# VHH binders against q9p7j3: the designs that were tried, part 176

Target 1, 174 residues: q9p7j3
Amino acid sequence: MILPLFPETQVHVFVYENVSNCAAIHEQLISQNPIYDYAFLDAATILYKKQVYSAIIRALEDRRDEQMKTKTIHSEVILSLSPKTEISSAFRQFSMTKKSKNIVVVKIDSKLTEEEEFERLDKLVEGNRVEFSDEELQKLIDFKVLKKNYKLDPSTLENPLASILSSIALRGYS
Below, E stands for the ipSAE of ESMFold2; O stands for the ipSAE of OpenDDE; V2 stands for 0.75 times the mean of E and O plus 0.25 times the DockQ between their complexes.

## First folded at step 14 (VHH)

Design cb6 (framework vhh_5c3l_4; at its last look DockQ between E and O 0.74; V2 from the best seeds 0.00; counts 0 for: pae E 2.03 > 2)
Fold by OpenDDE, look of step 14:
Structure cb6 (fold): chain B 174 residues (1-174), chain A 120 residues (1-120)
Amino acid sequence: as target 1 above (174 residues)
Amino acid sequence: QVQLQESGGGLVQPGGSLRLSCAASGFTFDDHAMSWVRQAPGKGLEVVSDIAWSGGRTTYADSVKGRFTISRDNAKNTLYLQMNSLKPEDTAVYYCARHSKYGMPDRDLRGPGTQVTVSS
């Protein structure tokens, strides 16, 4: 996928359910294995495609402006999901954990087609790929976590997208 | 081996200043965003401040905004915390902490800490 505002940057997003090796993936990330240079998100924290894209765009903007807080674009995506600027909070809120079962995986700056990237990633993730859609994400979301992460109240729960996107977009401006 | 070593703590009167340092070794320092966290007696760990890998962007706890300044010297593999206008409630053990390069909640990677005591 090519984002209109970043035509030179190819982005791929994958969703996996019933992942059995999140702990192993986590260890590889901690060990800084470059093969695992993706943004691994806990699907329980993601409700909308636009949420993910918004974070990606924010991260890319940060990179463009040489304002990344984290070293890698993928970690910046994770950071960008959070309404908070605190790194530890963002990582805790949105990153895949050892206990995660469903994950969203983001690849930025890929030189591969979506299919090729999938084949590569499929060697790393032991789970079932599902469609990256709001419908599928809705099946995987933990609303308690979502509410907590974005401080959603009952009035915003009917349509939380606007609140989420605003939180992402206005991060650091409150 | 990854190592972090804090220094610069001590006893200071309210309104005083301290400058903490954290010496990092055993890893690529500028690959990691860094933070200062503190633990007061009887309280949990609190994030005081974090700083981007490059030293550009910073974040502060509300309790320390305007008083503390986090900075880093990547050439020296050192993290700093300038603490001004210190208050008794700032009394704590201060730890330097490394953030994950790839955005995972990292294992507790802190130094042994340095004691900061603010008292009349």
Scores: ipSAE 0.836, ipTM 0.906, lowest interface PAE 0.5, mean pLDDT 94
Fold by ESMFold2, look of step 14:
Structure cb6 (fold): chain B 174 residues (1-174), chain A 120 residues (1-120)
Amino acid sequence: as target 1 above (174 residues)
Amino acid sequence: QVQLQESGGGLVQPGGSLRLSCAASGFTFDDHAMSWVRQAPGKGLEVVSDIAWSGGRTTYADSVKGRFTISRDNAKNTLYLQMNSLKPEDTAVYYCARHSKYGMPDRDLRGPGTQVTVSS
């Protein structure tokens, strides 16, 4: 898709459930294989589409302003999901691990259509693609993990979206 | 072989200064954001400061802001922490840490650390 504020930047987001090869994907990312240059997120940490879009927008704003902390836009998306500026906690909390079962995959600066990018990604991920939608994400979330990652308290439990989006947008101003 | 080596720790009086260095080898240094983390006696790890791959953006824990300055020299593959106005509460082992290029945290590296002791 094309974000209105970033008309030159094509973004695709995919969701996979029942992924059987996260350990193999992890090995390729450790080896820095450029074919795997995506953001691989643990779906247990993602409740809303807007969570992902807000992190993408924050990462793109930081790139535009020459303020990226990390070398790749995809690792910057992972950092941007975190309410804190600490890089290691962001990667630990939001990245796919060898044990992940469901993942959200982000491609920024794609030169391909969504279908073409899917065809490429589908060669890498052994899992079942589902729609990138709040309905599907809600089936994959771990609420205990979500509450911990964003430090949600009882006052935000019924409507966590605003708290989560505020954390993403305001990171670095606290 | 990928290696990080801290140096520059020691014993210093309250109000004093130290400059820590971290020499990096075996990888492309400017592909990675870097951090200083510390572990006080009997405590967990605390992130002291982060610095962007380029050196162009820095962040600090509230406890050290205004007193510590992180920097890097990408030509020398070296990370620094200038520590001024040191307090006894800054006593810790200080580690430099490399962050993943692709966001994979179990490949994040840290060195063996350097001891900083702030005491009268």
Scores: ipSAE 0.507, ipTM 0.781, lowest interface PAE 2.0, mean pLDDT 89
ESMFold2 (binder alone), look of step 14: mean pLDDT 86; pTM 0.874

Design cb7 (framework vhh_5c3l_4; at its last fold request DockQ between E and O 0.88; V2 from the best seeds 0.84)
Fold by OpenDDE, fold request of step 18:
Structure cb7 (fold): chain B 174 residues (1-174), chain A 120 residues (1-120)
Amino acid sequence: as target 1 above (174 residues)
Amino acid sequence: QVQLQESGGGLVQPGGSLRLSCAASGFTFDDHAMSWVRQAPGKGLEVVSDIAWSGGRTYYADSVKGRFTISRDNAKNTLYLQMNSLKPEDTAVYYCAAHSKYGIPDRDLRGPGTQVTVSS
């Protein structure tokens, strides 16, 4: 996929459910294995496609402006999902854990087609790929976690997307 | 192996200043955003401040904002925390922590810590 604001940057997003090897993936990321250079997100924290894209855009903007807080664009995506500027909180809130069952995987700066990238990623992730859609994400979300991460209340829950996007866009503002 | 070693702690009076240092080795320092965390007696770990891999963007907890300054020298693999206007409630063991390059949670590496005591 090409984002309108960043036509030179190809982005792919994949969703996996019933992933059995998140712990193994976690270890590879700790070891900084370059073939695992993706943003691995816990699907329990993601409700909308636009949430992911907003984070991606924010990360890309940070990179464009040479203001990345993290070293990699993928870690910046994870950070960008958070309404907070504190790094550890962002990673804790949104990143895949060893105990994750369902994940969203983001690839930035891909030189491959979506299918080619999938074939590559599918060798790393032991799970079932599902469509990257609001419908599928809705099945995987943990609303308790979502509410906590974005401090959603009954009023903002009327339009969660707007609240989430605002949080991402206005990160650092009180 | 990865090693972080904090120094610069000590006993100071309220209103005093300390400068903490953290020497990093065994990993690529500038691949990691860094943070200072602290643990006061009977309390859990609290993030004090963090800094971008490049030394650019920073974060400060509200409790230390305006008093503490985080910085880093990537050439020296060293993280710093300038602490001014210290208060008794700043008393804690201060740890230097390295964040995951790929954003993995619960993988912050810390040193043994340095004791900061603020008391009259």
Scores: ipSAE 0.903, ipTM 0.943, lowest interface PAE 0.5, mean pLDDT 95
Fold by ESMFold2, look of step 16:
Structure cb7 (fold): chain B 174 residues (1-174), chain A 120 residues (1-120)
Amino acid sequence: as target 1 above (174 residues)
Amino acid sequence: QVQLQESGGGLVQPGGSLRLSCAASGFTFDDHAMSWVRQAPGKGLEVVSDIAWSGGRTYYADSVKGRFTISRDNAKNTLYLQMNSLKPEDTAVYYCAAHSKYGIPDRDLRGPGTQVTVSS
């Protein structure tokens, strides 16, 4: 996919359910294996496609403006999901862990088609690919986690999208 | 072996200053955003400050804003925390931590800590 503000930047997003090897992927990321240079998110924290795209846009804006806090664009996406700029809580709250069951995987600056990128990623992830859609994401979300991560009150739980997107867009102003 | 080592802690009167240092070795220092984290007696861990890989952007907890300054020298692989106007509630063990290049939690690279005691 091509984002209008960043026409030279190809982005792919994949969703996997029932992943059996998150511990192995985690070790590769800790070892800084460049084959694993993706953003690996815990799907329990992601309710909407727009949540992911908004974080990607914020990360790309920070890169354009030379304001990235983290070294890679993929770790910056993880940071950008958080309503705050504090790094350790963002990584803890949104990243895949060894115990994760379902994941969302983001590739930025891809030079491959979606299916070519999938072929590479599928060799790394032992799980079932599902569509990146609000319908599939809503099956994988943990609403208690979502409420905690974005400090949602009961009045916003019917349609929390606007509150979540505002938190991402206004990050650092409060 | 990847290592972080804090130094510069000690006993200081209220209103005093200390400068903490954290020497890093065994990894590419400027690939990592860094944090100072503290643990007061009987309390959990609190992130007091963090700093971008480049040194350009920072975060401060409300409890320390205006009094503490984080900085880094990537040529010397060293992280610093200048602590001014110290208060008794700043008494804690202070830890230096490096954040994962790819944004993965768990196994935070963290030093053994240095004790800061603000008393009288």
Scores: ipSAE 0.759, ipTM 0.897, lowest interface PAE 0.9, mean pLDDT 91
ESMFold2, look of step 14: ipSAE 0.749; ipTM 0.894
ESMFold2 (binder alone), look of step 14: mean pLDDT 81; pTM 0.826
OpenDDE, look of step 14: ipSAE 0.866; ipTM 0.922
ESMFold2 (binder alone), look of step 16: mean pLDDT 81; pTM 0.820
OpenDDE, look of step 16: ipSAE 0.828; ipTM 0.904
ESMFold2, fold request of step 18: ipSAE 0.744, 0.691, 0.751; ipTM 0.890, 0.865, 0.890
ESMFold2 (binder alone), fold request of step 18: mean pLDDT 82, 81, 81; pTM 0.830, 0.824, 0.823
OpenDDE, fold request of step 18: ipSAE 0.903, 0.897; ipTM 0.943, 0.939

Design cb8 (framework vhh_5c3l_4; at its last look DockQ between E and O 0.72; V2 from the best seeds 0.78)
Fold by ESMFold2, look of step 14:
Structure cb8 (fold): chain B 174 residues (1-174), chain A 120 residues (1-120)
Amino acid sequence: as target 1 above (174 residues)
Amino acid sequence: QVQLQESGGGLVQPGGSLRLSCAASGFTFDDHAMSWVRQAPGKGLEVVSDIGWSGGRTYYADSVKGRFTISRDNAKNTLYLQMNSLKPEDTAVYYCARHSKYGFPDRDLRGPGTQVTVSS
């Protein structure tokens, strides 16, 4: 994917369901293995494609403006999903954990086609790739987790998109 | 070995000030955002403040905003917390914590802590 504001930046997003090796991936992230330099998100926290794109755009804007809080663009995507700027809560709430079953994986600054990047990633993730689409994401979301992460009231859970995007875009990063 | 060593705690009167320090070694300090977290008697851990890898961006809990200032000196591998206008409810063990470079949760990377007691 090519974003109009960032035409030189190639981004790929993958969704996996029924992932059996999240604990092994987590161990590689602890060891800081650069082969695993992706944003690994728990799909239970992601309802919309626009949610992911908004976090990517916020991270790229912060990089452009020399205002990144975290060291890598991928860790900045994880922070950017949060309505708060607190690093600990953002990582806890949105990142893949050892217990995750379904994940969303983001690669920024890829030099590969989507299928070439998929071939690399598929060697790391033991699970079933599904389409990155609102239809598939809605099958994997946990609405109780979503409500908690974005402090949604019961009435906004029917159409939460604008509330979530506002939390990411307007002042959620101040 | 990765090491984080807090210092600067003690007993202080309400309204007083303390400056905490955290010396880091065994890892590349400026690759990591850092936090101060505290544990009050009978309570769980609370994130007091955090600071980005370069020192430019910060977060403060509402309970301390305007009174506490986080900073870091990457040349000296040291994290600081200036605590002003201290209140009895600030009494806690204060821990220095390192955030992961790649964005996974990792709460096992903290120092042994320093006691701050605010009491008449």
Scores: ipSAE 0.719, ipTM 0.882, lowest interface PAE 1.1, mean pLDDT 90
Fold by OpenDDE, look of step 14:
Structure cb8 (fold): chain B 174 residues (1-174), chain A 120 residues (1-120)
Amino acid sequence: as target 1 above (174 residues)
Amino acid sequence: QVQLQESGGGLVQPGGSLRLSCAASGFTFDDHAMSWVRQAPGKGLEVVSDIGWSGGRTYYADSVKGRFTISRDNAKNTLYLQMNSLKPEDTAVYYCARHSKYGFPDRDLRGPGTQVTVSS
């Protein structure tokens, strides 16, 4: 996938459900295994494709402007999902945990096709790949978590997309 | 071996100032975002502030915003916390903590801490 604002940067997003080895993946991330250089997100926290894209764009903008807070682009994506600028909070709220069952995986700066990247990632993730779509994400979302992460009120819960995108875009400006 | 060592704490009167330092060694300092956390008596750990690996972006808890300033000198492998207008509620042990290169919180990787006491 190519983003219009960043035509030179290839991005791939994958969704896995019923992942059995999140704990193992988490350990590899903690150990900073370069093979696992992806953004591993808890799918329970993701409702829209645009939410993910917005975070990716924000991270890429930060990189472009040499304003990344974290060292890697993938960690910056995780940070960019949060309405807060606190690193720990962002990871706690959006990053895959050892207990996660469904995940969204983001790869930035891929030199591979989507299929090739999938083959590579499939060796790391033990789960079922599903389509990266709003429909599939809606099946995996935990609305309680979503509400908490973005401080959504009843009025915004009916259509939370605008609130979510605003939170991402205006992070650090409140 | 990864090491963090805080210094600069002490006893100060309300309204006073302190500057904390954290000396880092045993790792590539500018690969890591850093944070200051504190633990007051009877309370849990609280993130006071964090700073990006390059020092350009910062976070402050609401309780310290406008009073504290986090900074770093990557050439010296040192993290700083300038604390102004100190309040009794700022009394705590202050720790510097390293985030992993991939941004994961590593609160367990902190120094022994430095005591800050704000009292009349």
Scores: ipSAE 0.886, ipTM 0.938, lowest interface PAE 0.5, mean pLDDT 94
ESMFold2 (binder alone), look of step 14: mean pLDDT 86; pTM 0.881

Design cb9 (framework vhh_5c3l_4; at its last look DockQ between E and O 0.84; V2 from the best seeds 0.80)
Fold by OpenDDE, look of step 14:
Structure cb9 (fold): chain B 174 residues (1-174), chain A 120 residues (1-120)
Amino acid sequence: as target 1 above (174 residues)
Amino acid sequence: QVQLQESGGGLVQPGGSLRLSCAASGFTFDDHAMSWVRQAPGKGLEVVSDIAWSGGRTYYADSVKGRFTISRDNAKNTLYLQMNSLKPEDTAVYYCAKHSKWGFPDRDLRGPGTQVTVSS
């Protein structure tokens, strides 16, 4: 996938359900194994494709502007999902955990095709790949978690997209 | 071996100021975002502030906004926290914490801490 604002940056997003080895993946991430250089997100926290894209764009903008808070683009994507600028909070809220069952995986700066990237990732993730779509994401979302992460109120729960995107876009401006 | 050592704590009156320092060694300092966390008596750890690896973007807890300033000198491998207009509720042990390069809190490390006491 190519983002219009960043035509030179190839992005791939994958969704896995029923992942059995999240704990093992997590151990590799905390050890900073280069093979696992992805943004691993808990699917329970993701409701929309645009949510993910917004975070990716924000991270890429930060990189472009030399304003990254974290050292890696993937960590910046995770940070960018949060309405807060606090690093630890962002990771606790949005990053895959050892207990996660469904995940969204983001690769930035890929030099591979989507198929090739999938083949690589498939060796790392023990789960079922599903389509990266709002429909599939809606099956995996935990609305309690979503509400907590973005402080959604009843008036925004029917259509939380605008609130989520605003939170991502306007983070640090509260 | 990663080492973090906080200093600059002490006893100060309400409205007073302190400047905390954290000396870092044993890792590439400018690869890591840093934070100040504190633990008050009977309370859990609270993130006070964090700062980007480059010293650019910062975060502040609502309780300290406008009063505290986090900064860093990457050439000196030192993290700072300027604390102004101190309040009794700021009384705590303050820790310097190193974030993982990949951001995972599981790998955060902190120093032994420095005591800050705000009392009349």
Scores: ipSAE 0.899, ipTM 0.946, lowest interface PAE 0.5, mean pLDDT 95
Fold by ESMFold2, look of step 14:
Structure cb9 (fold): chain B 174 residues (1-174), chain A 120 residues (1-120)
Amino acid sequence: as target 1 above (174 residues)
Amino acid sequence: QVQLQESGGGLVQPGGSLRLSCAASGFTFDDHAMSWVRQAPGKGLEVVSDIAWSGGRTYYADSVKGRFTISRDNAKNTLYLQMNSLKPEDTAVYYCAKHSKWGFPDRDLRGPGTQVTVSS
């Protein structure tokens, strides 16, 4: 897709459920294998499409402003999901782990159509692709994890979108 | 291979200051975000601060914000932590830690750490 503020940047987002090879993918991420240059997120931490888009936009803004903390845009997306700017906790909280079962995968600066990128990614991920939609994400979320990651009160858990997006947008202020 | 060597710790009274250094070798230092991590006696690891590969953006734990300042000199492959207004609860072994270019923290602390002891 094309984000209005970044019209020359092609972005694709994919969601996989029941992924059987997260441990193998994780090892490739640790070794920085360029074939795996995507942001691999744990879907248990993602409730809304807007959550992902907001993190992508924040990462692209930091790149534009020469303020990236890490060297790649995909790692910056992972960092941007966190209400804190602390790298280790952002990765622990939001990145796919060896134990993840459902994942959201982001490709920024793609030179490929969505179908072409999917064909490449599908060779790497052993799982079932589902639609990137609020409906599918809500089936994969872990609300205990979401509440902890964003420090949500029980009363806001019914519709936490504004609180989550505020956390992403205001990260690093004060 | 990656080497990190911390120095500058010591015994200091509450309210005092110390400046820690971390000499890095075996990797391209300015490709990597860096952190200071501490371990108090009987406790787990706590990330005290981190800093972008470029030195521009930083993070501080709430317990040290306003008192500690992280910095780096990429020409000298050195990471620093200026610690002011030290408190007894800052007593710990302090380690510097490297992140991969893709942001993942290295699984192992590479250096011996440097002991900071704050006591009256």
Scores: ipSAE 0.662, ipTM 0.867, lowest interface PAE 1.3, mean pLDDT 90
ESMFold2 (binder alone), look of step 14: mean pLDDT 82; pTM 0.834

Design cc1 (framework vhh_6qgx_2; at its last look DockQ between E and O 0.86; V2 from the best seeds 0.80)
Fold by OpenDDE, look of step 14:
Structure cc1 (fold): chain B 174 residues (1-174), chain A 124 residues (1-124)
Amino acid sequence: as target 1 above (174 residues)
Amino acid sequence: QVQLVESGGGLVQAGGSLRLSCAASGFTFKGYAMAWFRRAPGKEREFVATISWRGGSTFYTDSVKGRFTISRDHAKNTVSLQMNSLRPEDTAVYYCAAQPGYAIFNTASEYDYWGQGTRVTVSA
């Protein structure tokens, strides 16, 4: 898909549940295997589509403005999910781990169609693809983790989306 | 309390220009995406333009591309819409809108706060 704010950049987002090889994927990421050039997120930390797209937009803006804090656009997406400026914290909070079961996978600057990208990614991920929707994400979220990551309290839990988006947007600016 | 106040509307001849302004108060302007919508007589409200909170990213509906420019001033907590080469079909009430963080899909439902609107009339 194309984000209106960045019409020259094709983005694909996929959601997998019951992934059996997260540990293997994680090892490939550690070794910086170029075949795994994606942002692998723990689905337990993602509640909204807008959360993911906001992080993507933030990362793309940072790249455009030459203000990226990480080495790759995909790592910047992970950082951009976090309200914290520390890269290590962001990865700890939002990136897929060896113990993850459900994941959200983001591809930026794709030259492939969604279908083609899926076929490629499907060779890497051993799990079931589900729809990238708020409904499906809500089934995979760990609210305890979400609350911790964004420091949500009873006053913000009524509208967690606003709080999350504000946190993403204002990282490093307040 | 959040408040958005539009100004700058009026009557202008086709081919003319107007600059709309929206003054925001009652919230952290810096972290909000801003947008302009419009409602023409007998039509539904439609998206016109949006600008990210940082101000570097913009998007326009096709009918206004190349003619309208959205901008924002963080120091003044304002968002503006420079409208050039105006056409009769641009006649509408123009509304300012605000959304925490980023607005992704450019639908009215994504924006939490709205102004009262300012009327723009373009004569043939």
Scores: ipSAE 0.888, ipTM 0.939, lowest interface PAE 0.5, mean pLDDT 96
Fold by ESMFold2, look of step 14:
Structure cc1 (fold): chain B 174 residues (1-174), chain A 124 residues (1-124)
Amino acid sequence: as target 1 above (174 residues)
Amino acid sequence: QVQLVESGGGLVQAGGSLRLSCAASGFTFKGYAMAWFRRAPGKEREFVATISWRGGSTFYTDSVKGRFTISRDHAKNTVSLQMNSLRPEDTAVYYCAAQPGYAIFNTASEYDYWGQGTRVTVSA
């Protein structure tokens, strides 16, 4: 997939449910194993495709402008989901943990087709791939987590998308 | 109230220039992507250009690349479209639109707020 705002950058997003090996994946991420060079997100924190794409665009914008705060573009996506600037907080709130059951996986700067990238990723993740869609994401979200992560109040709960997307765009500029 | 008000349309001969402006009020301008769409008579609304809230990320439909420039001014709460080397095919009503966050797919359904439009007519 190519995002119009960054037409030179190929991006793929995958969703897995019922993942049994998040602890093993987490160990590989800590070890900085290059085979695991993806952003692994906890699906309990993701409600919308636009949420993920906006974080990707924010991370790419910051890379272009030499404003990244983390070491890799994939870690920058994790930070970009957060409404706050604290790196450790963003990882605690959005990153896959050893206890995660459902995940969203992002690959940026892919040189592979979606199917080729999936074949590679499928060797790493023990779970069931589902479609990256608002319908599937809504089955996996934890609304209490979403509300807390984005500090959604009653006035924004009827349309949380706008508040979430604005928070991603505004982090560090308010 | 959220308001987007376009201005700057008119009649221009082919090869000429126009500058469209969109004044935004009634919402926090920060954190919103802005776009221009246009609708020619008898056709569907089509995407023209978008700009991120910081103004550093822009995208244009192929038919206007190199001729049109989108820009924004946070102090004045405005978005502009500089239209150069105008062609009869650019004749349309031009609409300003806004959405929170980033424009992803450049579709009209992405945008929450719309202006009433300003008419641009380019004569041969």
Scores: ipSAE 0.667, ipTM 0.852, lowest interface PAE 1.4, mean pLDDT 91
ESMFold2 (binder alone), look of step 14: mean pLDDT 83; pTM 0.855

